# Designs tried in a protein design chat: VH-VL binders against Type II restriction enzyme TaqI (taqIR). Part 22

Target 1, 262 residues: Type II restriction enzyme TaqI (taqIR), of Thermus aquaticus (p14386)
Amino acid sequence: ASTQAQKALETFERFLASLDLESYQQKYRPIKTVEQDLPRELNPLPDLYEHYWKALEDNPSFLGFEEFFDHWWEKRLRPLDEFIRKYFWGCSYAFVRLGLEARLYRTAVSIWTQFHFCYRWNASCELPLEAAPELDAQGIDALIHTSGSSTGIQIKKETYRSEAKSENRFLRKQRGTALIEIPYTLQTPEELEEKAKRARVNGETYRLWAKVAHHLDRLENGFVIFRESYVKSIELFLQKNAPTLSGLIRWDRVAQEALTAP
Short names: E, the ipSAE of ESMFold2; O, the ipSAE of OpenDDE; V2, 0.75 times the mean of E and O plus 0.25 times the DockQ between their complexes.

## First folded at step 10 (VH-VL; framework fv_remtolumab_arm2)

Design k1 (from c42 with heavy chain G27Y E104S; at its last look DockQ between E and O 0.06; V2 from the best seeds 0.00; counts 0 for: pae E 19.4 > 2, placed apart)
Fold by OpenDDE, look of step 10:
Structure k1 (fold): chain C 262 residues (1-262), chain A 119 residues (1-119), chain B 107 residues (1-107)
Amino acid sequence: as target 1 above (262 residues)
Amino acid sequence: EVQLVQSGAEVKKPGSSVKVSCKASGYTFDSYAIGWVRQAPGQGLEWMGRIIPILGIANYAQKFQGRVTITADESTTTAYMELSGLTSDDTAVYYCARHYDWYSGFDYWGQGTTVTVSS
Amino acid sequence: EIVLTQSPDFQSVTPKEKVTITCRASQSIGSSLHWYQQKPDQPPKLLIKYASQSFSGVPSRFSGSGSGTDFTLTINGLEAEDAGTYYCHQSSSYPLTFGPGTKVDIK
């Protein structure tokens, strides 16, 4: 691992650790005003990459969320005006602002989690990783390059809802490529094991999640991050299987084949 | 009680600028927008623009674009309208007025500020 | 730009008579039309919002109707204090525009 990649990871983790997650949760959790997809002009992804994906910088700095939000807002006054006028004409201005702030925060947290995986990867793994807003637009969080192929990854949060498997846009466009679901959970291994014991039907699923959770770490503020063992396990899995992988590789397969190995 | 109190009358020379203030009170400042409307002597009402203070969004009539600047200070609950490049055609009473959203009317008005442009 | 026209331009009315003022928009504005009263040396006052909703404190003799392009302000029983100029205003699209005004005098 390059000294630069390690420094980037450490700096980013310090940033994540500095976040007052409890305060943000209290403030934004009840706010669900803006749940619709934002138009392209208001998409925060490019800005998030600009400010938080700095893998090539020697001394990266990261903005606080408030500063980021203000920056995002100030650059988009016209499209914001149009958007708000169209969809929120009967709401107070303050209410709409708070709604957008909450939406942006949730998006940021998701992206920060994704970026942590990528930073950790760069610091600990040998296979090249590519991340860009354009890839995200295609439904992949990053692209990992192997000697003969590229594999897409997508971080997937723990969900027990049978989400209708919508065909991933990435897989539609690139025939013969693989997309790997990277499982992520906020629950502790102990919590998941307890649930597994209590569960009559889904005990095995909880146990799988518990295995995943063992490869995760929790910062003091509660932010869940990826351990080195996580990305190394995935790398090993790709080194062994990448040439034969095609289509969507579900999180449970990843958990079983990549994250259960001693 | 909702009140909009504007600054006093101004006499300006051609080519100069004027800045009119509008102090808002009696309501939550960040829940409303402030528009500016002027009225030349013996003429009708002309919309100049508006600002949404909490959003920092200002919109202007095309006629005044590049010459008018509308700002707001949330800490003092005051809106400002600055008009540059004054000519005799800018002689008018300038009003600030409150509105709730993009489609609402102006429910409360300032008392007006007379701006006279003369050589 | 949405152009508003008003009719009549001027009206002299005897107290207690019915006054009708019309406003026409160059294009449909739904119900985004408002009516103001302005007396000499005073700012305009909101009378009717959204074509037909009376603003707080406005006497019941004032009423508004219409949608789309044609709107009407009615004063049922004009009082002496109702002398002034009445403006229609659209907020459907930018720029916001006003009608030319209707002056109402008392005979």
Scores: ipSAE 0.567, ipTM 0.806, lowest interface PAE 0.9, mean pLDDT 93
Fold by ESMFold2, look of step 10:
Structure k1 (fold): chain C 262 residues (1-262), chain A 119 residues (1-119), chain B 107 residues (1-107)
Amino acid sequence: as target 1 above (262 residues)
Amino acid sequence: EVQLVQSGAEVKKPGSSVKVSCKASGYTFDSYAIGWVRQAPGQGLEWMGRIIPILGIANYAQKFQGRVTITADESTTTAYMELSGLTSDDTAVYYCARHYDWYSGFDYWGQGTTVTVSS
Amino acid sequence: EIVLTQSPDFQSVTPKEKVTITCRASQSIGSSLHWYQQKPDQPPKLLIKYASQSFSGVPSRFSGSGSGTDFTLTINGLEAEDAGTYYCHQSSSYPLTFGPGTKVDIK
């Protein structure tokens, strides 16, 4: 927990707060026109890490989304032309560009949320955290290092559903290693508690999400972020349990044991 | 710093042609399309055409089809617009401008080249 | 060819007042509509791209809205430096046409 890490977090939060989320939501929400698997040459993750994961910089600055998208697009004119000709022959340039813009915006929001956890972790916690595009390729949003072991994390939005049938690439390579799910929700505690009161079947699930939501916060523009209590609760959970953790540790266990323990 | 620097003013006779140059600097020339827009004295803006240098594709407004040729030379980072069969109606300021993507609006403009066609 | 029309042709406006300029397209252009400001003896400058997205360095008093065929540029609190001619421009289909312009003078 250093002054540099605290300043990086504050600067990143100012960037997040500056986003006109309502305008972006209205513009991009209905647009799902480019759904093909992107070839690796079009993968935005390296660019997102380059421009938004600046944990070691003293006074970082962050691009707005439009400038980020223009830079991503400009670097890839040849592979974009190949992609458009292969999958979108006969479509206007504007149609395909807008589709990719909408898709990359949704990816960026997801990645910015993951980075906020990581910036908050660096500002509040003692255990080292590592985030890199190479880890993301393995399905790992970050590694957290304990004495003698490392634990992977995946940051998961409420609407995301994990499947237990497939083994994560990280877990396959690192037998005896754990991957924990870090849940978040865009719903408020009040909304979730009200849904829990009205539910006949899912009441306990809504109450658990409400407890998760109490460890989240909202910036003035509505962007959901992680409170210090969230990352410190996860750190304590790892310090207590990391030697015995293995495999995929699902969101509900994490919420029950880390975020709702007395 | 992105700059587009155009060739100097020209006075031409009816029936002749003019070729205006647009020297680009401060960015990767092939990565951006360059358009040409003219403005007659006291009048609005009129799109003439554009080129995508890396693809070698030029498109023209129908009004100018057959009279205008737009080219680009990557080795000199220079775009050209040649307009033939000049009449007094072609007296205008001619601008080159860079698209901020291939088909969108224009983020950087040249200073303009005044072409005067007089008998 | 997509024809853009602008209204009004001319406005003389007291400083600090609101300026509203409309642009109508002859067929739908989605959000592929851009706004420019031109001052005398200067090339145009980009203000708004894709109907509503401000270009870098453009003062917040400039905003754009609309989609399809009807678009609006708004200057909320006109300043003396804003005098000039404003053009809309479509990038939906060739030829990439401009509107006829709206001249804004300070009263």
Scores: ipSAE 0.000, ipTM 0.365, lowest interface PAE 19.4, mean pLDDT 84
ESMFold2 (binder alone), look of step 10: mean pLDDT 92; pTM 0.929

Design k2 (from c42 with heavy chain N59Y E104T, light chain S93E; at its last look DockQ between E and O 0.26; V2 from the best seeds 0.00; counts 0 for: pae E 12.3 > 2)
Fold by ESMFold2, look of step 10:
Structure k2 (fold): chain C 262 residues (1-262), chain A 119 residues (1-119), chain B 107 residues (1-107)
Amino acid sequence: as target 1 above (262 residues)
Amino acid sequence: EVQLVQSGAEVKKPGSSVKVSCKASGGTFDSYAIGWVRQAPGQGLEWMGRIIPILGIAYYAQKFQGRVTITADESTTTAYMELSGLTSDDTAVYYCARHYDWYTGFDYWGQGTTVTVSS
Amino acid sequence: EIVLTQSPDFQSVTPKEKVTITCRASQSIGSSLHWYQQKPDQPPKLLIKYASQSFSGVPSRFSGSGSGTDFTLTINGLEAEDAGTYYCHQSSEYPLTFGPGTKVDIK
């Protein structure tokens, strides 16, 4: 991987480490007041890519969340007025702004997490990676190019709920393309192993998540990032299997075959 | 304490325009919506429109659409209402008032600005 | 546009008696109805917000009730200082509108 890619990764990790996650969690975690689908004019993805996906820049810098949110807000005053009038009758401006702020913070954390995977990939792996807001809008966090094919990736966050099984629009449009789920958890291996001992069912699922967690690391502020071993394991999995991959490759197969292989 | 202080009384000729100012103090200007209400002599209250200063977006009652312009200047915490094409029917006291949010009542009112339209 | 009507237009009331003023909306406005008192040559003053919630500093003799289309302002034990005109006001839908007013005089 290039010296530019390694510098970009280091700079992005310094940005992530600079975040006061505890303060943001205290402020935003209890606030879930804006849950409507956002209209296209309020979509934060183009702005998130503009400010945080800077893989081609020699000396990138990254906005803090507050400045990012202010820029997003100030660019959209007219559609914001229309949105608030349509959905939030009788609510104060401050109430709705704080709700949007909390929602965009959660989106930003998700995007920063997937960008760390991408920055780590560029620094450690040889297969080319492509990330763009147009792909993200289709549910594709990045596209990895192998000889004769391309494979989409999507970060799969650990959850205890039933999950929708709808076919991804990217898979429908792209013959011969696979989408792999990249498992990600905020829990430590120790926490997951303890849950496995207490579970009546799905104990093996918790143990598999614990194996995933061994390939993740935690910055001093608690932000969970991908180790080099994670992306190299996924690259080897793709190099071995890409000619035959098609459709959705679920997180548990990826974890079993890439992250726990002998 | 929130206070709204309006500009002084005006005497205008038919066909002219008037611009009334409303200086807000106390509280946070960008947390308020500023509405404009008028009252002709011996008559009831009539809402003209409002502005949300942080957004810069005004809404006008249909009766006044095309004749009224409501603006705000956050740097001076001042809202303005301009009414054009004045007739004797526009003789009234003009009030600015604060909405604490977009859709509740007016909790603080300016002292009123008397506008008299006569030749 | 939501039209508000008030009843009565005028009433003259002996001190310490009960005053009842009604407001009717042309369509449902939930609880988005507010009451104001206006004395001569003064701006209106908010009494009751959101149908039944007393505004800061308003005497307890003033109360509001109702929802939907029918609302009532009650002054339980009228005092001389309560003379003036009372307006209802809806904030459910733009344009915001006021009732025509009810004048209350002391007998």
Scores: ipSAE 0.000, ipTM 0.442, lowest interface PAE 12.3, mean pLDDT 85
Fold by OpenDDE, look of step 10:
Structure k2 (fold): chain C 262 residues (1-262), chain A 119 residues (1-119), chain B 107 residues (1-107)
Amino acid sequence: as target 1 above (262 residues)
Amino acid sequence: EVQLVQSGAEVKKPGSSVKVSCKASGGTFDSYAIGWVRQAPGQGLEWMGRIIPILGIAYYAQKFQGRVTITADESTTTAYMELSGLTSDDTAVYYCARHYDWYTGFDYWGQGTTVTVSS
Amino acid sequence: EIVLTQSPDFQSVTPKEKVTITCRASQSIGSSLHWYQQKPDQPPKLLIKYASQSFSGVPSRFSGSGSGTDFTLTINGLEAEDAGTYYCHQSSEYPLTFGPGTKVDIK
């Protein structure tokens, strides 16, 4: 691992640790004003990459969320006015601002989790990783390059809902490529094991999640991050299987085949 | 109750500038836009422009572009309209009005400011 | 720009009579039309918002109707206090524009 990548990871983790998650949760959790897709002009992803994906910088700095939001807001005043006029009839500007703030926070938390995986990867793994807003737009969080092939990854939060998985856009465009679901949970291994014991029908699923949870760590503020063992396990899995992987590789397969070894 | 209080009457010479203030109270200044409308003696209403304080952006009628500047100070909840290059044709009562959203119109108006341009 | 026209320009009416004022837009503005009343030496007052919605405190004798390009303000039973000039206003697009006004006098 390059000294630069390790420094980037450490700095980013310090940033994540500085977040007052409890305060943000209290403030934004009840706010669901802006749930619709944002127009291209208001898409925060490019800005999030600009400010928080700094893998090539020697001394990266990361903005607080408030500063980030203000910056995002100030750059898009006219598009914001148009957006509000179009979609939020009878709503005050302040009301919509708060709604957007909440929306962007949720998006930021998701992308920060993704970026942590990528920073950890760069620090601990040998296989090259590529992350860009354009890839995200295709439905992948990052691209990992192996000898002769590229594998997409997508962080997947714990869900017990059988969501009819629509075919991923990435897989549609790139025939013969693989997309790996990277499982992520906020629950502790102990919590999941207890649930497994109590579960009548889905005990095995909870056990799988418990295995995943063992490869995760929790910062003091409660932010869940990826351990080195997580990314190394995935790398090993890819080194062994990447040439034979095609299509969607579900999280449960990943958990069973990649994350079972301590 | 929402109130808009404007600055007092102005007498100006041709070529000079005038700046009219509009103090808003009784509401949330960041929740609406402020528009400026003038009315020449015996004439109808003419929209000059509007500002969205929370965004800090202003829109102007083409007729006044380059000559009018609308600003807002959130800390004092005051909007301003400055008109330069005054001529006798600018003699009018100038109104500020709250524009809450595009579906309500101007729901609250200032008392008006008389601007007289004379040699 | 969207040009608004009004008819009539002037109307002298006996108290308790029905008054009808029309506003026409040069292009469709949906329902983004508002009506104002202005009395001498006073600022305009909002009467009807969004073509047909009465503003708070407006007497029930005032009503608005219409969509697209043709709109109507109706005063059912004109009162002496209703003397003034009535303006239509569009907020469909920039620049915002007003009608030329309709003056209503009491006989």
Scores: ipSAE 0.654, ipTM 0.850, lowest interface PAE 0.8, mean pLDDT 93
ESMFold2 (binder alone), look of step 10: mean pLDDT 90; pTM 0.928

Design k3 (from c24 with heavy chain G27Y F55L Y59N E104S, light chain L94Y; at its last look DockQ between E and O 0.55; V2 from the best seeds 0.00; counts 0 for: pae E 15.1 > 2)
Fold by ESMFold2, look of step 10:
Structure k3 (fold): chain C 262 residues (1-262), chain A 119 residues (1-119), chain B 107 residues (1-107)
Amino acid sequence: as target 1 above (262 residues)
Amino acid sequence: EVQLVQSGAEVKKPGSSVKVSCKASGYTFDSYAIGWVRQAPGQGLEWMGRIIPILGIANYAQKFQGRVTITADESTTTAYMELSGLTSDDTAVYYCARHYDYWSGFDYWGQGTTVTVSS
Amino acid sequence: EIVLTQSPDFQSVTPKEKVTITCRASQSIGSSLHWYQQKPDQPPKLLIKYASQSFSGVPSRFSGSGSGTDFTLTINGLEAEDAGTYYCHQSSEYPLTFGPGTKVDIK
């Protein structure tokens, strides 16, 4: 909606396009990630918001991943020593550092994806959006404010499994609110349509994901981003439905009701 | 292949300081901690402290706190131990040694540096 | 701080016999105990890591056992070249202390 928001989006997209995704994938794919729950002192989310969520800045700049990781690491030398002593008895420092690096890279990619949605939302939509690490602690990626209510969103990566989850922390704290799943796929519509033609099962699910994919773009380096049509479709869905939404609104309903009309 | 080569023997007067170097080769310097251990004539091994280059942290035995400084220079792959306020009780062979892993023993040792403190 | 004690202080042993050296920690250290051999005028050499794991190139006559607070180094079939002083060392917590040593001589 504003010129500042458009500039922030463009700058963030240039940052995403600058990432050498192929090199990172080659470096980190074979690495066993550190899968231990990170204590609060090692949580990377505040740092990710600090360096990559700059919606209020005039002409923001964004760190490369290596510099981000070095900053996160250097800020936490003593808690890292304690964590390594507790969980990685007998491992080399190089092994643990690389495992944490691989883990934080995967977290960063996830966060960059959700931030693109948020930057695109600010640039294209009228309803206010709020993103903060405190909201992530509640289990949501952002809040979108409608008249008289707020709706949480979570980016939902492509799945063919039906998942029954425990109730989200955000939903427990604020009864009468809703959390919608924002579907996201790395596959093209053509790939998904081809899979739908050959499928014995899940053919309709592949077609639904293909409709989602029509609202996504791919940058030159392969990073998948949200089109303007995506966020405007979600905004229209919320304007129409928010007063009656409650609880978790699953990705397939969102896709069917918001993303298939155009 | 892994080698730790220490600086030469030193004779010091009481009240002075000594700085022993430990040049590492044959491995990625920042990937391993370097410890310092001394041995007085006819006595056992005494841990002084270590540096953890990847963390940038040195840890010292309480006995040496305030007198010892352990540092590392990645660009020259050299660790240093400086001990100040020397007395005759500090006469010893000083070793640097590399940890195999973070909380392991020492797999490679320097040749030792004899420091003699006399009037 | 964790104190390590060793027994015996000194042992004179007939060649080809078995040598047993014990190390006791003042607190549990799990398996974070390591054994070294030191010959006169040489730096120590690592023999056993993590209580029972032989370091590469160490003859099979050397073995370690134990966990918690009680640890044993065994030399099964002592050879003349094994004369020297043996130290245990803990890496469970700072300061990373050594035992006082056990001197082993050949009779």
Scores: ipSAE 0.000, ipTM 0.425, lowest interface PAE 15.1, mean pLDDT 86
Fold by OpenDDE, look of step 10:
Structure k3 (fold): chain C 262 residues (1-262), chain A 119 residues (1-119), chain B 107 residues (1-107)
Amino acid sequence: as target 1 above (262 residues)
Amino acid sequence: EVQLVQSGAEVKKPGSSVKVSCKASGYTFDSYAIGWVRQAPGQGLEWMGRIIPILGIANYAQKFQGRVTITADESTTTAYMELSGLTSDDTAVYYCARHYDYWSGFDYWGQGTTVTVSS
Amino acid sequence: EIVLTQSPDFQSVTPKEKVTITCRASQSIGSSLHWYQQKPDQPPKLLIKYASQSFSGVPSRFSGSGSGTDFTLTINGLEAEDAGTYYCHQSSEYPLTFGPGTKVDIK
């Protein structure tokens, strides 16, 4: 791992640790005003990459969320005006602003989690990782390159709902490629084990999540991040299996085959 | 009580600029927009533009675009309208007025500011 | 832009008579039409919002109706104090526009 990659990871983790998650949760959790997809012009992904994906920089700095939001907003006054006028009839201006702020925050948190995985990967793994807004638009969080092939990754938050996930756009466009789900949970191993004990039907699932949780860590502010063991395990899995992988590799397979040991 | 208090009358020369202020009170400033409407002597009402302070969005009528600037100061709850390149055709009473959203009318108005442009 | 027209331009009315003012939009504006009263040397005052909703403090003799392109302001029993110019206003599309006004005098 390059000294640069390690520094980037450390700096990014410091940034994540500086976030007042409790305050943000209190402020934004009850706000669900803007649930629809934002139009292309208002898509925050490019800005998020610009400000928070700095893998090649020697001394990266990261904006606070408020500053980021302000920058995002100021650059998009016209499309915002059109968007608000179109979709938020009868709502106060303040209410709409807060709604968008909450939406952006949730998006940012998701992306920050993704970026942490990528920063950790760059710091700890040998296989090259590629991340870009264009990849995200295709439904992949990053691309990991192996000898002769590329594997897409997608961070998947713990969901107990069998969501019939529509076929991933990435997989439709690139025949013969693999997309692996990277499981992520906010629950502790202990919590999950307790749930497993109480569960009549899904005990095995909770146990799998517990295994995943052992490869995660919590910052002091409660932000959940990926341990080195997590990315190393995934790398080993890819080194062993990448040439034979095709299609969607579900999180449970990943958990069983890659994340079996702490 | 909702009040909009505007600055005093102005006499300007052709080619100059005028800046009119509108002090808002009696309501939450950031929850409303301020529009500007002018009325030439003996004529009807003409919308010039508006500002939504909380959003930082200002919209202008095409007729005034490039010549009018509408701003707002949340700390003083004051809106401003600056009009440059004045001609005799700009002689009018200028009103600030409050509106709640994109679709609402103007529910409260300032007292008006008379701007006279003469050589 | 949306052009608003009003009819009549002027009318002189005896107190207690019914006054009807019409406003027509060049295109449909739904219910995004508002009515103002303006007296000499005063700013306009909101009377009716959203075609038919009375603004706070407005006497019950004032009423609005209509949707789409045709709107009506009615004063049921004109009072002496109701002398002034009445404007319709649309907020459906930019630029915001006003009607030319209807002047109402008392005989």
Scores: ipSAE 0.824, ipTM 0.922, lowest interface PAE 0.6, mean pLDDT 94
ESMFold2 (binder alone), look of step 10: mean pLDDT 92; pTM 0.938

